# Ledger of designs, part 2: miniprotein binders against Heme oxygenase 1, chloroplastic (HO1)

Target 1, 212 residues: Heme oxygenase 1, chloroplastic (HO1), of Arabidopsis thaliana (Mouse-ear cress) (o48782)
Amino acid sequence: SKGFVEEMRFVAMRLHTKDQAKEGEKETKSIEERPVAKWEPTVEGYLRFLVDSKLVYDTLELIIQDSNFPTYAEFKNTGLERAEKLSTDLEWFKEQGYEIPEPTAPGKTYSQYLKELAEKDPQAFICHFYNIYFAHSAGGRMIGRKVAERILDNKELEFYKWDGELSQLLQNVREKLNKVAEEWTREEKNHCLEETEKSFKYSGEILRLILS

## First folded at step 10 (miniprotein)

Design m21 (from d1 with E86Y)
Fold by ESMFold2-Fast, scan of step 10:
Structure m21 (fold): chain B 212 residues (1-212), chain A 103 residues (1-103)
Amino acid sequence: as target 1 above (212 residues)
Amino acid sequence: SEFLAEMLEEIAEELERLAEELRREGRPEIARRLRRLAREIRRLARRLRRGEVSPEEVARELEEIAMRLMEIALELRRGRPEIAEYLEMLAFALAWLAWLLRE
């Protein structure tokens, strides 16, 4: 009775292999020459991160909200929705005098891909839904929160707040995910798991904007 | 690099806090494992500040620590699900930091 969510969690953790040649080529460069040596988040980079994140959440949440497809409709009103919270935060930045940037390629590309999957590939879409709200994205949000504490004078952004107990909201969604996955064949479950690497890459490109 | 070192030290502090909580609850074996991981992270942060380690080496060590945290989280899943979830979040944060260092 572990359920499919356990498999999704396991795969999310096992996302990298050590056979990528290009990684080894970079290790001889000095630390001072690498972006990580500078890791100096700016408000501008952080705003790009928030704007692109909001575009992805807007897309995901509207697809679910407007859907009469049973698998998607199951996930309406989970309490995990982020788009409205991000809208409030971006309004606060405007009030502070910042110009809100236009969405960039990472957010636009991911949003477009989510729209395509929602129409053609429900199992893949649900993989992205899971990974955007759970698993590795929770770690990305922790990084984003730590950055905000450093650059925004400890301003508490709405993006990192939930209405209710987060652990309970997550548990409710896990139970729904396990239930919908019970209807899937092993092949459909495997297809869902295969999408995990793409979700990591798309989310990672958006996270990288913090350092831009 | 200063910001990265500070973030790693904060993660280590969280692991030390959780270790003490679990020790008091009668889980000294898990507490020892968490304290050991915290020491490894603090050592890594010091080496990073001193320029004694490459980004690739840091990424490799962070991935190893993330996997060990995930193992501990799995062991706690039934008895202390809130701690398990928090450890999973920390593990994924370390994995993301490693990814940013490599790609």
Scores: ipSAE 0.616, ipTM 0.798, lowest interface PAE 1.5, mean pLDDT 83

Design m22 (from d1 with E86A)
Fold by ESMFold2-Fast, scan of step 10:
Structure m22 (fold): chain B 212 residues (1-212), chain A 103 residues (1-103)
Amino acid sequence: as target 1 above (212 residues)
Amino acid sequence: SEFLAEMLEEIAEELERLAEELRREGRPEIARRLRRLAREIRRLARRLRRGEVSPEEVARELEEIAMRLMEIALELRRGRPEIAEALEMLAFALAWLAWLLRE
């Protein structure tokens, strides 16, 4: 009776509270990384974040758009697509006189990983699809929009606007995901859930570009 | 970070607005729980602005608040799904801020 999306939400929230995983990786961090507690946003750092985000959305959305695989095809034209919105925003930055940087390692690495998963691991791919869009519409939207307000004279980026009611668009995707997951075994569902930690690592690296 | 403190204060303001909405609808107990969480976030913002707390300590407290918000969201899921969704989104924002503080 409970849909699979409910399990995905619980796993996502619980993984963000796992001190053990974060503690294990703390000592491998670059000495050059800035702590966010002392950081103030810059246009250049934010622009790197937007560019790498666009690479990920371009990759994700092209895979879905071009797919004849039923699981992926179900998610065409959700209204959550971000690549065109980001293209509009980046064009605005050019008009303001900014140089658009090339994508960096976080975006390139995640894009490549998504391409590999799309071919070989549909359940894992769908995990990333869900977490990318839902993280953006939740925490990513709040953080990214606040950064834009602070550094862009309260410019409202297209990246944080949707055609129609966001809550309805999200509900439609959740319903489609629940339907798709009904055909999965418990093992396949668990595999999808286990991939959540990697989605946070990859998305977190891109989010950290805001600090650069 | 002045930016981080302001972000936390903005999240607290949204929680206070949702709490007032629930109070007006006859859900005062849930409203009180949300106001308590908002106060905890504002306290963290003040301590962070004054440099009186470590990033790790702030991250841990934000994660605890995020979990409590998720619990309240689950309680509201059937009766007030839009408020539940808003609380879930605020919980995710706090969790991402905690992630950034640890990195």
Scores: ipSAE 0.565, ipTM 0.777, lowest interface PAE 2.1, mean pLDDT 83

Design m23 (from d1 with M89I)
Fold by ESMFold2-Fast, scan of step 10:
Structure m23 (fold): chain B 212 residues (1-212), chain A 103 residues (1-103)
Amino acid sequence: as target 1 above (212 residues)
Amino acid sequence: SEFLAEMLEEIAEELERLAEELRREGRPEIARRLRRLAREIRRLARRLRRGEVSPEEVARELEEIAMRLMEIALELRRGRPEIAEELEILAFALAWLAWLLRE
């Protein structure tokens, strides 16, 4: 007996590892020519990551917060909301004398896509909603926090702080999504699963800005 | 990469913390499995510091460990859902690291 979120996560992990296998089979640059393998983050790249992330979270959270649509309304006040935390962090960067960049293509493209899905395709939108928070909780938390510690003199950003245990907050959202998905047809569930590849592609492109 | 090795060590440390929680709760078999995966990650971190392993090889090993963590999380989902969530978070962290190493 598995809930729908369990199915979503296993599909996501299988797609993630499958994509790596496919790419490994193609011609690639030598190890010495792969800049990402050296993992030398910069403040500029990190700020691009934070700004693009904030654009996505602003879009996502505004859609949920302002919605009277029952499916979206279930996901108000999850405790996972990141936009205000990111706003606080970007103000801190301004106080330190950093210039805040304009949003870049990864963030703008994803934000626009989310707006379109919210209007036309609720199942696809919820797929992205769940995976955005989960991906940032996983990769964003570990990688982004370590980068901040390394390049910002161990500054703890608000973006990596939650009011409560992260695992419990995610478990609560999992339970809500499983309940929402109980009302979906098999076709609607499959449609949600089909969006998983796109969600990790878009989230990954934003995460990659840290190490650009 | 010192940066990558440090990150892997933090993940291994978190797995060891979860293993200890499960041991105290009477799940020593699962605790042993998690400690074994943590040991594999620490070994990988040491090989990275010595320059003994390629990014492709690291990515492949991280993906394998991530899948094993997902299997353990599934076993814990009903009895210890919060621990299962935390294991899945760590599994996807490893998967994202592998993805970055290949692209």
Scores: ipSAE 0.602, ipTM 0.769, lowest interface PAE 1.7, mean pLDDT 83

Design m24 (from d1 with M89V)
Fold by ESMFold2-Fast, scan of step 10:
Structure m24 (fold): chain B 212 residues (1-212), chain A 103 residues (1-103)
Amino acid sequence: as target 1 above (212 residues)
Amino acid sequence: SEFLAEMLEEIAEELERLAEELRREGRPEIARRLRRLAREIRRLARRLRRGEVSPEEVARELEEIAMRLMEIALELRRGRPEIAEELEVLAFALAWLAWLLRE
């Protein structure tokens, strides 16, 4: 437990806090779009969240699965893949009579950014890979399950299920990340840590769709 | 607004459960720290329900609590790695809730 992944986890939390305090003056919503009004999840908002999430996972997982680049190839078939699970969930929504929306700006923007990083900046791409799976699997899963309890009649979505023990799957990926990062310079590791802030910001915008 | 308060209360309950487990295992100092953080979260949930505090202030306090939980998790990493993992999950949940409170 002395690996780079532990540093990523701790630094991500600390850097996110600092970044949000620094951006306290970012654009404001109208009086009609008050935060209080957005604290209640809706089925429509949740569906937008799932669709945009799937676009990000499709992009990330396709890049990895198609890659012969050793760093990316290491992360094929981790058991953490979410795109297929989300496809199953969206099929269930169709069966319930819901119309599946097109992806929105949060998902499109993040997907585009991931494609750019995959080509230009492997260390940053891997940092997003880590944060997408681990942040979502940890805190996001708790929030997502609570939302489902409230709005989906306690439906257990496939998005929050894994084949086998999640803890073991996550540990296997942590070990691979630690091994990959051992070959990075301190500067490359610091670059990855700095990129973590953007990962949390992009993922947060998608999560915020639950409240839309 | 009720949804976020309920989530915070659920997180506080989990912290109280972990605190009791650590107390029984001879770690009363850490248990007290976790119970204190749980009380702070419950207080924020109550104030949030009553509209007595801004979302920005709640988010800031939740982020601070998340960092405190990460520090406690680090202290437990070698002796109780499973509890450390649980605390980190709760810390990230608080971070996500803080994010949802910001516009």
Scores: ipSAE 0.539, ipTM 0.749, lowest interface PAE 1.4, mean pLDDT 82

Design m25 (from d1 with M89F)
Fold by ESMFold2-Fast, scan of step 10:
Structure m25 (fold): chain B 212 residues (1-212), chain A 103 residues (1-103)
Amino acid sequence: as target 1 above (212 residues)
Amino acid sequence: SEFLAEMLEEIAEELERLAEELRREGRPEIARRLRRLAREIRRLARRLRRGEVSPEEVARELEEIAMRLMEIALELRRGRPEIAEELEFLAFALAWLAWLLRE
């Protein structure tokens, strides 16, 4: 399909609207302990976020790097890889005297789910791959900058740096994804799109660690 | 959340920057639409600071703004693909923030 990436973007917005309507009936399930007005980043929460993020990126990048499956192999060496950058950042925190926490439930749960999808459901796996990297380049980068301003004395983490022009790296991945999706049936494309809601839920749980 | 309010204000500033660029290029009506969305985001940031809104209400309003930004991005896709891409990234950022707030 021409412009499948564009279709993925539109579906993300549409599914979010539908999920919001359902949440209205289950408000008790979404209640936080403290009011949103008091949600602020902490170094401890940010470290949990970085560790869980690294577990997810380790999982994604190992699956892709070691794969002989054509769909996954297309996405090797994109320049978007984050695991090594996160490793460097966690070493820096350790040098500053912080104890690096063990992975928590959000990261472990998402990592395990991604491993299962990679074996059984390539279209769903690629949906998570796309949303994880592209969300990080947009919302994640903005959040990281604000966290650095608030609690890291404006330290520029490697997690938010790329070796090359980010716009070009993202364009290359979009072109590869459109090419890969061209071989998919309409049903396979729809299946990929249907997975978007889970992608945002898992990523959102990890993001929420920043404010914990 | 002061943290969330500041992020929303940064998004509003970016929209205002893009609006000024479009105005200079002879697209004042699109510029006006982007400025209106920036004002809505700033209003939401003020309500967040005052504790006047629940996370669910913030998420709902951010999603609506994101969809409206996506509409403008699609309109600009053929003529100004670079600006369209920036608006798409901002829409994605708002949607992701909404997911952080909701579930």
Scores: ipSAE 0.479, ipTM 0.760, lowest interface PAE 2.5, mean pLDDT 82

Design m26 (from d1 with M89A)
Fold by ESMFold2-Fast, scan of step 10:
Structure m26 (fold): chain B 212 residues (1-212), chain A 103 residues (1-103)
Amino acid sequence: as target 1 above (212 residues)
Amino acid sequence: SEFLAEMLEEIAEELERLAEELRREGRPEIARRLRRLAREIRRLARRLRRGEVSPEEVARELEEIAMRLMEIALELRRGRPEIAEELEALAFALAWLAWLLRE
């Protein structure tokens, strides 16, 4: 048997792959071909990415921290928290003389959606919580190291550091989520899988800011 | 893209590290499969440096490799859960790179 998180990740990978194939078909059918993004980060784009990411993590972590809701209480102090580490990094950018931008639409939109889910749909909120930390851990570390190599004189940002082994921290959260999900109906689990698609779209839009 | 090629090489290095760990722990067949995927990623990185492949083709190859990594992670979930976790993370890193390349 497998737990719900394993099912969620496997379904998420298949949905991600299908969504990309659908987007490719749309591109090939377009009258005017759109430019393909070049994979070269800019300081401005990267700062927008960090600021919007921080807004999302501030929202996630404040909701969990302030909650008396039993479902959310299990996810306090996971070791995955990013808001303070991002705060430290943004202070470093200020020290280097960079202007910190205001949050943009991708971050604002996702933050607002998470606030609504936390109030109305705790199962969906927890699925977004897990997917956001996992998505950043998967792609963010690779991106962060390469961005630092190219544009930050090999500065290792706090955003890509964890106090402990990341794989163990992720495994601990997986175990907590599997335990919580044991009490969910099949329909509630399927609802969470549907919300995984939205998590992909919102997180993807924030990730694209690196190229902006 | 030199930047993308370097990122792919780092992902290949992580797969090689995990393969060596699995070999030492008595899983040589799975280690061989991971090393094969690492070699595919390194070949893709070289083709990118030479300008021999389009972003769309790279995205497709990365998605195929990501799916194979997910299958290996599933096989390891019960016996080596921490390694399965790391493999899933690498699979989704490849998926996010593919997402970025298609725009």
Scores: ipSAE 0.545, ipTM 0.731, lowest interface PAE 1.8, mean pLDDT 81

Design m27 (from d1 with M89W)
Fold by ESMFold2-Fast, scan of step 10:
Structure m27 (fold): chain B 212 residues (1-212), chain A 103 residues (1-103)
Amino acid sequence: as target 1 above (212 residues)
Amino acid sequence: SEFLAEMLEEIAEELERLAEELRREGRPEIARRLRRLAREIRRLARRLRRGEVSPEEVARELEEIAMRLMEIALELRRGRPEIAEELEWLAFALAWLAWLLRE
């Protein structure tokens, strides 16, 4: 038998279901009304991405760190925490002569949403927690390397480094998530899964700042 | 689109590397499946670069490829957990690219 994490993984890859076909058509029409992005990274866009990412990680990690709620407390000190790593990187950019921007709407909106979910909707909050860290450790690492090749003279940012072996850190989190989900009803598990699309849309809006 | 096309090509390259590793280890069927997915990704990168396909269509195809990679990863989880993990990382990378294309 598979744990809940395997179910979460498959849902994360199912962005197009039969029930979502009409919503895809609406999104396509919305895109037609917007200017096409050039899809090339800039240092300024990357700084907006890093700052908004840091706001999200600050919010997420503070909620977990300060929590006495058993579900959230399981995820303290996972080794996946990114806020301090991002602080170090932003200081490096400042030393290179860049002005660090203020957080923008994508980061502010997602951070506020995470605060609301943490209070009202633990299953939805955990969906975002999982997708944020696991997507970053996977796709984020590849994107970071490519950005560094293009605009940072191959500088390796702390944001893409882990103090322990990443595989083991991720496995530890998966085991904890499977454990907490064992106590959830089918309805609570489904509610967590239903939140996946919002997780990818919010994260995608922040990721797109790289190309802005 | 050049930046995104290059990332797709790097994902395809990584899948080809993993496929060769699996072929050498006596898993030629899975190796063939990974090589086929790599070819599909390279085709999408070319079409994206040339403007021959809509962002929505590319996103849809990337999501399907990501799903098939997750299925292969699950099959390998017991016997080759390190390869399974790399395939999961590549699947998430494809998902991120799909979301970029939808905005």
Scores: ipSAE 0.412, ipTM 0.721, lowest interface PAE 2.8, mean pLDDT 82

Design m28 (from d1 with M89Y)
Fold by ESMFold2-Fast, scan of step 10:
Structure m28 (fold): chain B 212 residues (1-212), chain A 103 residues (1-103)
Amino acid sequence: as target 1 above (212 residues)
Amino acid sequence: SEFLAEMLEEIAEELERLAEELRREGRPEIARRLRRLAREIRRLARRLRRGEVSPEEVARELEEIAMRLMEIALELRRGRPEIAEELEYLAFALAWLAWLLRE
């Protein structure tokens, strides 16, 4: 597709080629505080990641499913929904003897932000909708499978399975998103694109729980 | 990190596989570009294993590679959409790793 979705892809990539943090933010957080050499996944960290992810997907999917707003209603029953799949996986962890933790700050903060955006800022909300599902189908899936190989004896989690062909499900959503965006002004499209950095910030904080 | 280095090596292996496929299909120029990106990723994996790079430096290099990979995917979108999708998948995986390393 050569619609708005392609602009979203380019913006996502381009934001990563520049220093995005203000100088003050960089100097208050040193690279030394994050020793990469010891970044190894743990089952406990992975459970925190799954629980916080489920809170975000529960929030996102409930907003969409309960909405009478035409823009959001277009995205009901896409086949990309993850909350039920995560529920199944968390039940498997319980059967293995693990205690399921309560949601932590990254998941709670993002969930609350999504609720606020859904009511007052539809273009920003759709930016997060796109980046949450499409990033999961790409980088999130690769990282999650690698973690499972490392610490779950190659357990195939439902979180990384789809009913039907993932490629087709993603294409259907891209087409709906392009159609929805056709009704937006240039300003509204730009506003949507400007939210990309925040979507990566919030999702990245949750992803980092794997290594916590 | 052994975990991160292994993931980068797997991404490089996938790029090499796709490059060979494209070479056999008569697209040697694109194949050469993918092999170059694979070599850059393997270099980063080795530097990570040796503890020779900061997370910030790795993030910047992964972001540059991801963007170049996305450009190649765009070129292939009409002629080889399935390969374009695989390249986009790998580009986003690199971008996520870069994000993980930055904050």
Scores: ipSAE 0.413, ipTM 0.712, lowest interface PAE 2.8, mean pLDDT 82

Design m29 (from d1 with E85D)
Fold by ESMFold2-Fast, scan of step 10:
Parts: sequence; structure tokens; C-alpha cells
Structure m29 (fold): chain B 212 residues (1-212), chain A 103 residues (1-103)
Amino acid sequence: as target 1 above (212 residues)
Amino acid sequence: SEFLAEMLEEIAEELERLAEELRREGRPEIARRLRRLAREIRRLARRLRRGEVSPEEVARELEEIAMRLMEIALELRRGRPEIADELEMLAFALAWLAWLLRE
């Protein structure tokens, strides 16, 4: 039979393609800076991306690590945790002589929203948890790794490395998600799915920091 | 964008690798479908690199290709779940690149 994770995957793909197309059509009126087709990654933009990403992962991972709430506690020590890996990468940038920026609005806004959801809305929070880690493992990993290769002399960042087989780590999390969702009502599952659009908007704003 | 064109070319290379694996395993029909999508992506990368196409137009075509990849992934999920997962990840990457192009 089908688990809830398959519903999440279906909704994520559907919303990501169709709603982004609609948003793009609205935003085609003018291009103040260089057209996006000519955008190229910069070290400063990439550092903002890494710093804001770290703020989000710090927030997610601390909420889960400190939680005694059964739904959140299921996701402790998944192996997908990114904050420590990002700390290592940012130290490397410092050693190379780069100035590490302070977190910017995309990261601050998302972090604040995640804290609010964790307290008030567990189903919505789990939607963001899933999409943040799985989006990073898919599109975010490919894009981020390519940027690092292009602007960092092929440096392999810790942010794109996992301790163990990524496919197995992802599968373990999918099984935990299916397990916790089995206890949810249809309305709670639908509420989780409806939050998917916001997860893509917040994550997308952070991803956009790569391009200047 | 040279960066976006290079990323598209890398995705096309991964699709060609998966197509060859499926061809070798006796699934030539699916292999041909993946190679066709890889060629479409490479064509979009060239048009994007030359600056001869609008970002919105490229994004629209990438979204269509992403959906077609997801359809192939669903067909393979029972028999080859690991390849289905890789195709889904590539589809999500294309969708995210489309999003970046739509600014």
C-alpha cells in the first residue's frame, strides 16, 4: 500500500512546477538587475546561502534534539543533520580569508517561522522538516555542489557529504515519516500537504542567494 | 547563464548514464525515452548559453521535462526503485532550476 511520504512527494512535485510557473509569469514585468539567465554565482552570494542555510538547520535540529514530543523525537539522529557540516565549511572559508556575513532576511524569516510552527502546528512543521532535508538532498545538493566546483577550485564542501549511504539515510527517514503520519487524521495529513507551497517559497528564497 | 547551462548539461549526462544502464538491462524503450529527454535538455542549455531564448520559455520547457521524468520514475518504481529515486531527484533539480530562471 501507499504511505504518506508518497503523497508528500506527489504534492511537492506538482506545487513546485505549477505554482512556480505562475509566480514567474507575474514577475516577468521588469528586470532591474541583470536578467536571471545571465546570473552567475558569486562567493559572497554563496556565503549568504550557506550562512542562512545554517541558521535554518540550527533551528530545525535544535528543536528536534531538545524535543520530548513523540512526533519530533522520532527524527533525532537521522544522519541528515547539516548544521555541524556547515560549521566546518564556514571555518574553512575563514581560513581562506573570507569574511563570513551575518544571517540575512531569508534565513531569519524562515528560522522564525519554523520556531512558530514547532510550537503551534506539528503537522506543518513536519512538512517543512521533510522538504528542507529532501530538497537539499536533491536539487539543492546538485546546484550547491556545482557552485562550489565553479567558484572554489573544486573544493568538496562538508555540506554535501553524509556519514553513511545517503539513499539508506533518506529511506530511514521516509519510514519514520510514514510511521508518525499513520497516527494522523485525514485532515491533519491534508494540512501537512497544504503547507508544501510555503516550504518551497522559503527554501527557494534562500537558494536564490547563490545567484547575484 | 553559463552556470545554469552547465548544470543542465550535467543533468543530461546523468540521464544518459541511467539510459545506458537501462539499455544494458534490457529496457531499450525506456533508455530511448531518457536519451530523448537528455537531448532536449542539452538543446535548452545551448539556447540558454547563447542568450537566444527567454528565461520564462526555458523554465516552462524544463518544467515539462521534469514532469516527464517523474512519469518515467513512477513506471520504474516497482522494478527499479533506486533508478526511480535518481530520476525523481533529477526532476526536482530541473524544477528548481526552472524556479531560478523565473526569478
Scores: ipSAE 0.527, ipTM 0.756, lowest interface PAE 2.3, mean pLDDT 82

Design m3 (from d1 with L101W)
Fold by ESMFold2-Fast, scan of step 10:
Structure m3 (fold): chain B 212 residues (1-212), chain A 103 residues (1-103)
Amino acid sequence: as target 1 above (212 residues)
Amino acid sequence: SEFLAEMLEEIAEELERLAEELRREGRPEIARRLRRLAREIRRLARRLRRGEVSPEEVARELEEIAMRLMEIALELRRGRPEIAEELEMLAFALAWLAWLWRE
């Protein structure tokens, strides 16, 4: 895309080249404890993923909806809102006889972090806003489709459906973000970009719930 | 993981579909580049099924492929914005999958 959004996209692709500190952390908390060969989706894991995702979207969307801060107000009613769609999906699972779990640590941790950023750090908050919606629109949709094929009898969840053309909704948000970022200093833009690693860390922890 | 290997193969198949579209439109060079990336993804999926690759190696290769897809998307942005958008979405999917392997 154009402007600042293009920088955000490239930073997302370059996350691991900048992740020297996290590499050190992983050495003490071995990823070998979670063998790749055993990563298979379960309904229980997927429900935890959906519940934690809903907590994050509830938090994100409520902050924006209730805000009169100009930067956040720009992102009201984007059409990308997911909380209501997830609520509908969780109701469907209840109708199928599943027990809906309580939110777990990944979702609770990310939700609390987003609340803190919204108060103290608007540029960082907007970084998470963008990455959350765009990651789910791209990678999340593909993974969700595959999960549905494996464990949901190809049920198409509302979470992966949008009212209107997704490409147009995403373009509108990119334009709003580029406009908002025009008022930012280079330092503020860099700060926003620096938060990309944390957005993928928190989102990755929630995503892992699918594969348990 | 059979699930993850299958996911990668679907992404490779989508890249091959886009490459054929571009070849038919008279852009064989970029089609060749996309097919090359699809081949790398399929190789990675096979290694993953055989248990011949570490999570860090998978993550690194997926991130490199995602970056190269973004470069191709940039080249197509003005001429074929719809294909550029699809390539960006696939790049983001690979980047997100890469993150999963590194945590």
Scores: ipSAE 0.525, ipTM 0.765, lowest interface PAE 2.2, mean pLDDT 82

Design m30 (from d1 with E85M)
Fold by ESMFold2-Fast, scan of step 10:
Structure m30 (fold): chain B 212 residues (1-212), chain A 103 residues (1-103)
Amino acid sequence: as target 1 above (212 residues)
Amino acid sequence: SEFLAEMLEEIAEELERLAEELRREGRPEIARRLRRLAREIRRLARRLRRGEVSPEEVARELEEIAMRLMEIALELRRGRPEIAMELEMLAFALAWLAWLLRE
């Protein structure tokens, strides 16, 4: 009754819930709310988030534009592209007098993993592609806009602006992925569901930089 | 966390907006379900502000609400794919907030 992308969304939610339950059972020190772990954004943490996000989007968008596999060409010019918008935002921060940090481990690690997948495993790469845009456009937009409201004097970053309705842009990409996935075997689809868990983990580590 | 509570309230407002749109389009049962989820989120925001609930408990409740939103999105997928997508985006926002709460 579901298309492949819908299946991916439910699997991602279910896997995260099970991972959290397993973590709770481990013999590690109990998770406590400490003063250092207070959920408050800083400009420095936000800049780390933006820089690492830009590294990932630079990597994704260059791979798609180079189109070494025919499947990649289908995902050109989606309207979801973020690298140029992030470049504009980082230039604004420089104009305000902020020092732009170098990319950190979360962004570097994910970027490298995506480059390796793009050469060896095009189906898995495309699943990461969709999940990254969806996760950052959905959760990242709400969280990031609230952060900007709190610490950037109501500056609206280009990173949270799209040419057109975001829900429709995401729906268009979903339809392309569902169409491409119709030709995949059940085994190839299952492989991509496994990769969905990794996309959630890597994207989450980058999002946590906002709190750093 | 005041910041986190405000994020939850913003998500609840968006669910209420979508519920009203669906009510006007003759889908009052789905609208009622979305309003119920919005109320649960607002309740969690209040408890979080008051320190009456652990971050882990809030995270579990948000994950449950996210799953229920995904189920509603699936029901709307063929008739209202745009609204289904917006509900999925809200479900993912809740999932990311749950992830952050478990740090």
Scores: ipSAE 0.618, ipTM 0.799, lowest interface PAE 1.8, mean pLDDT 81

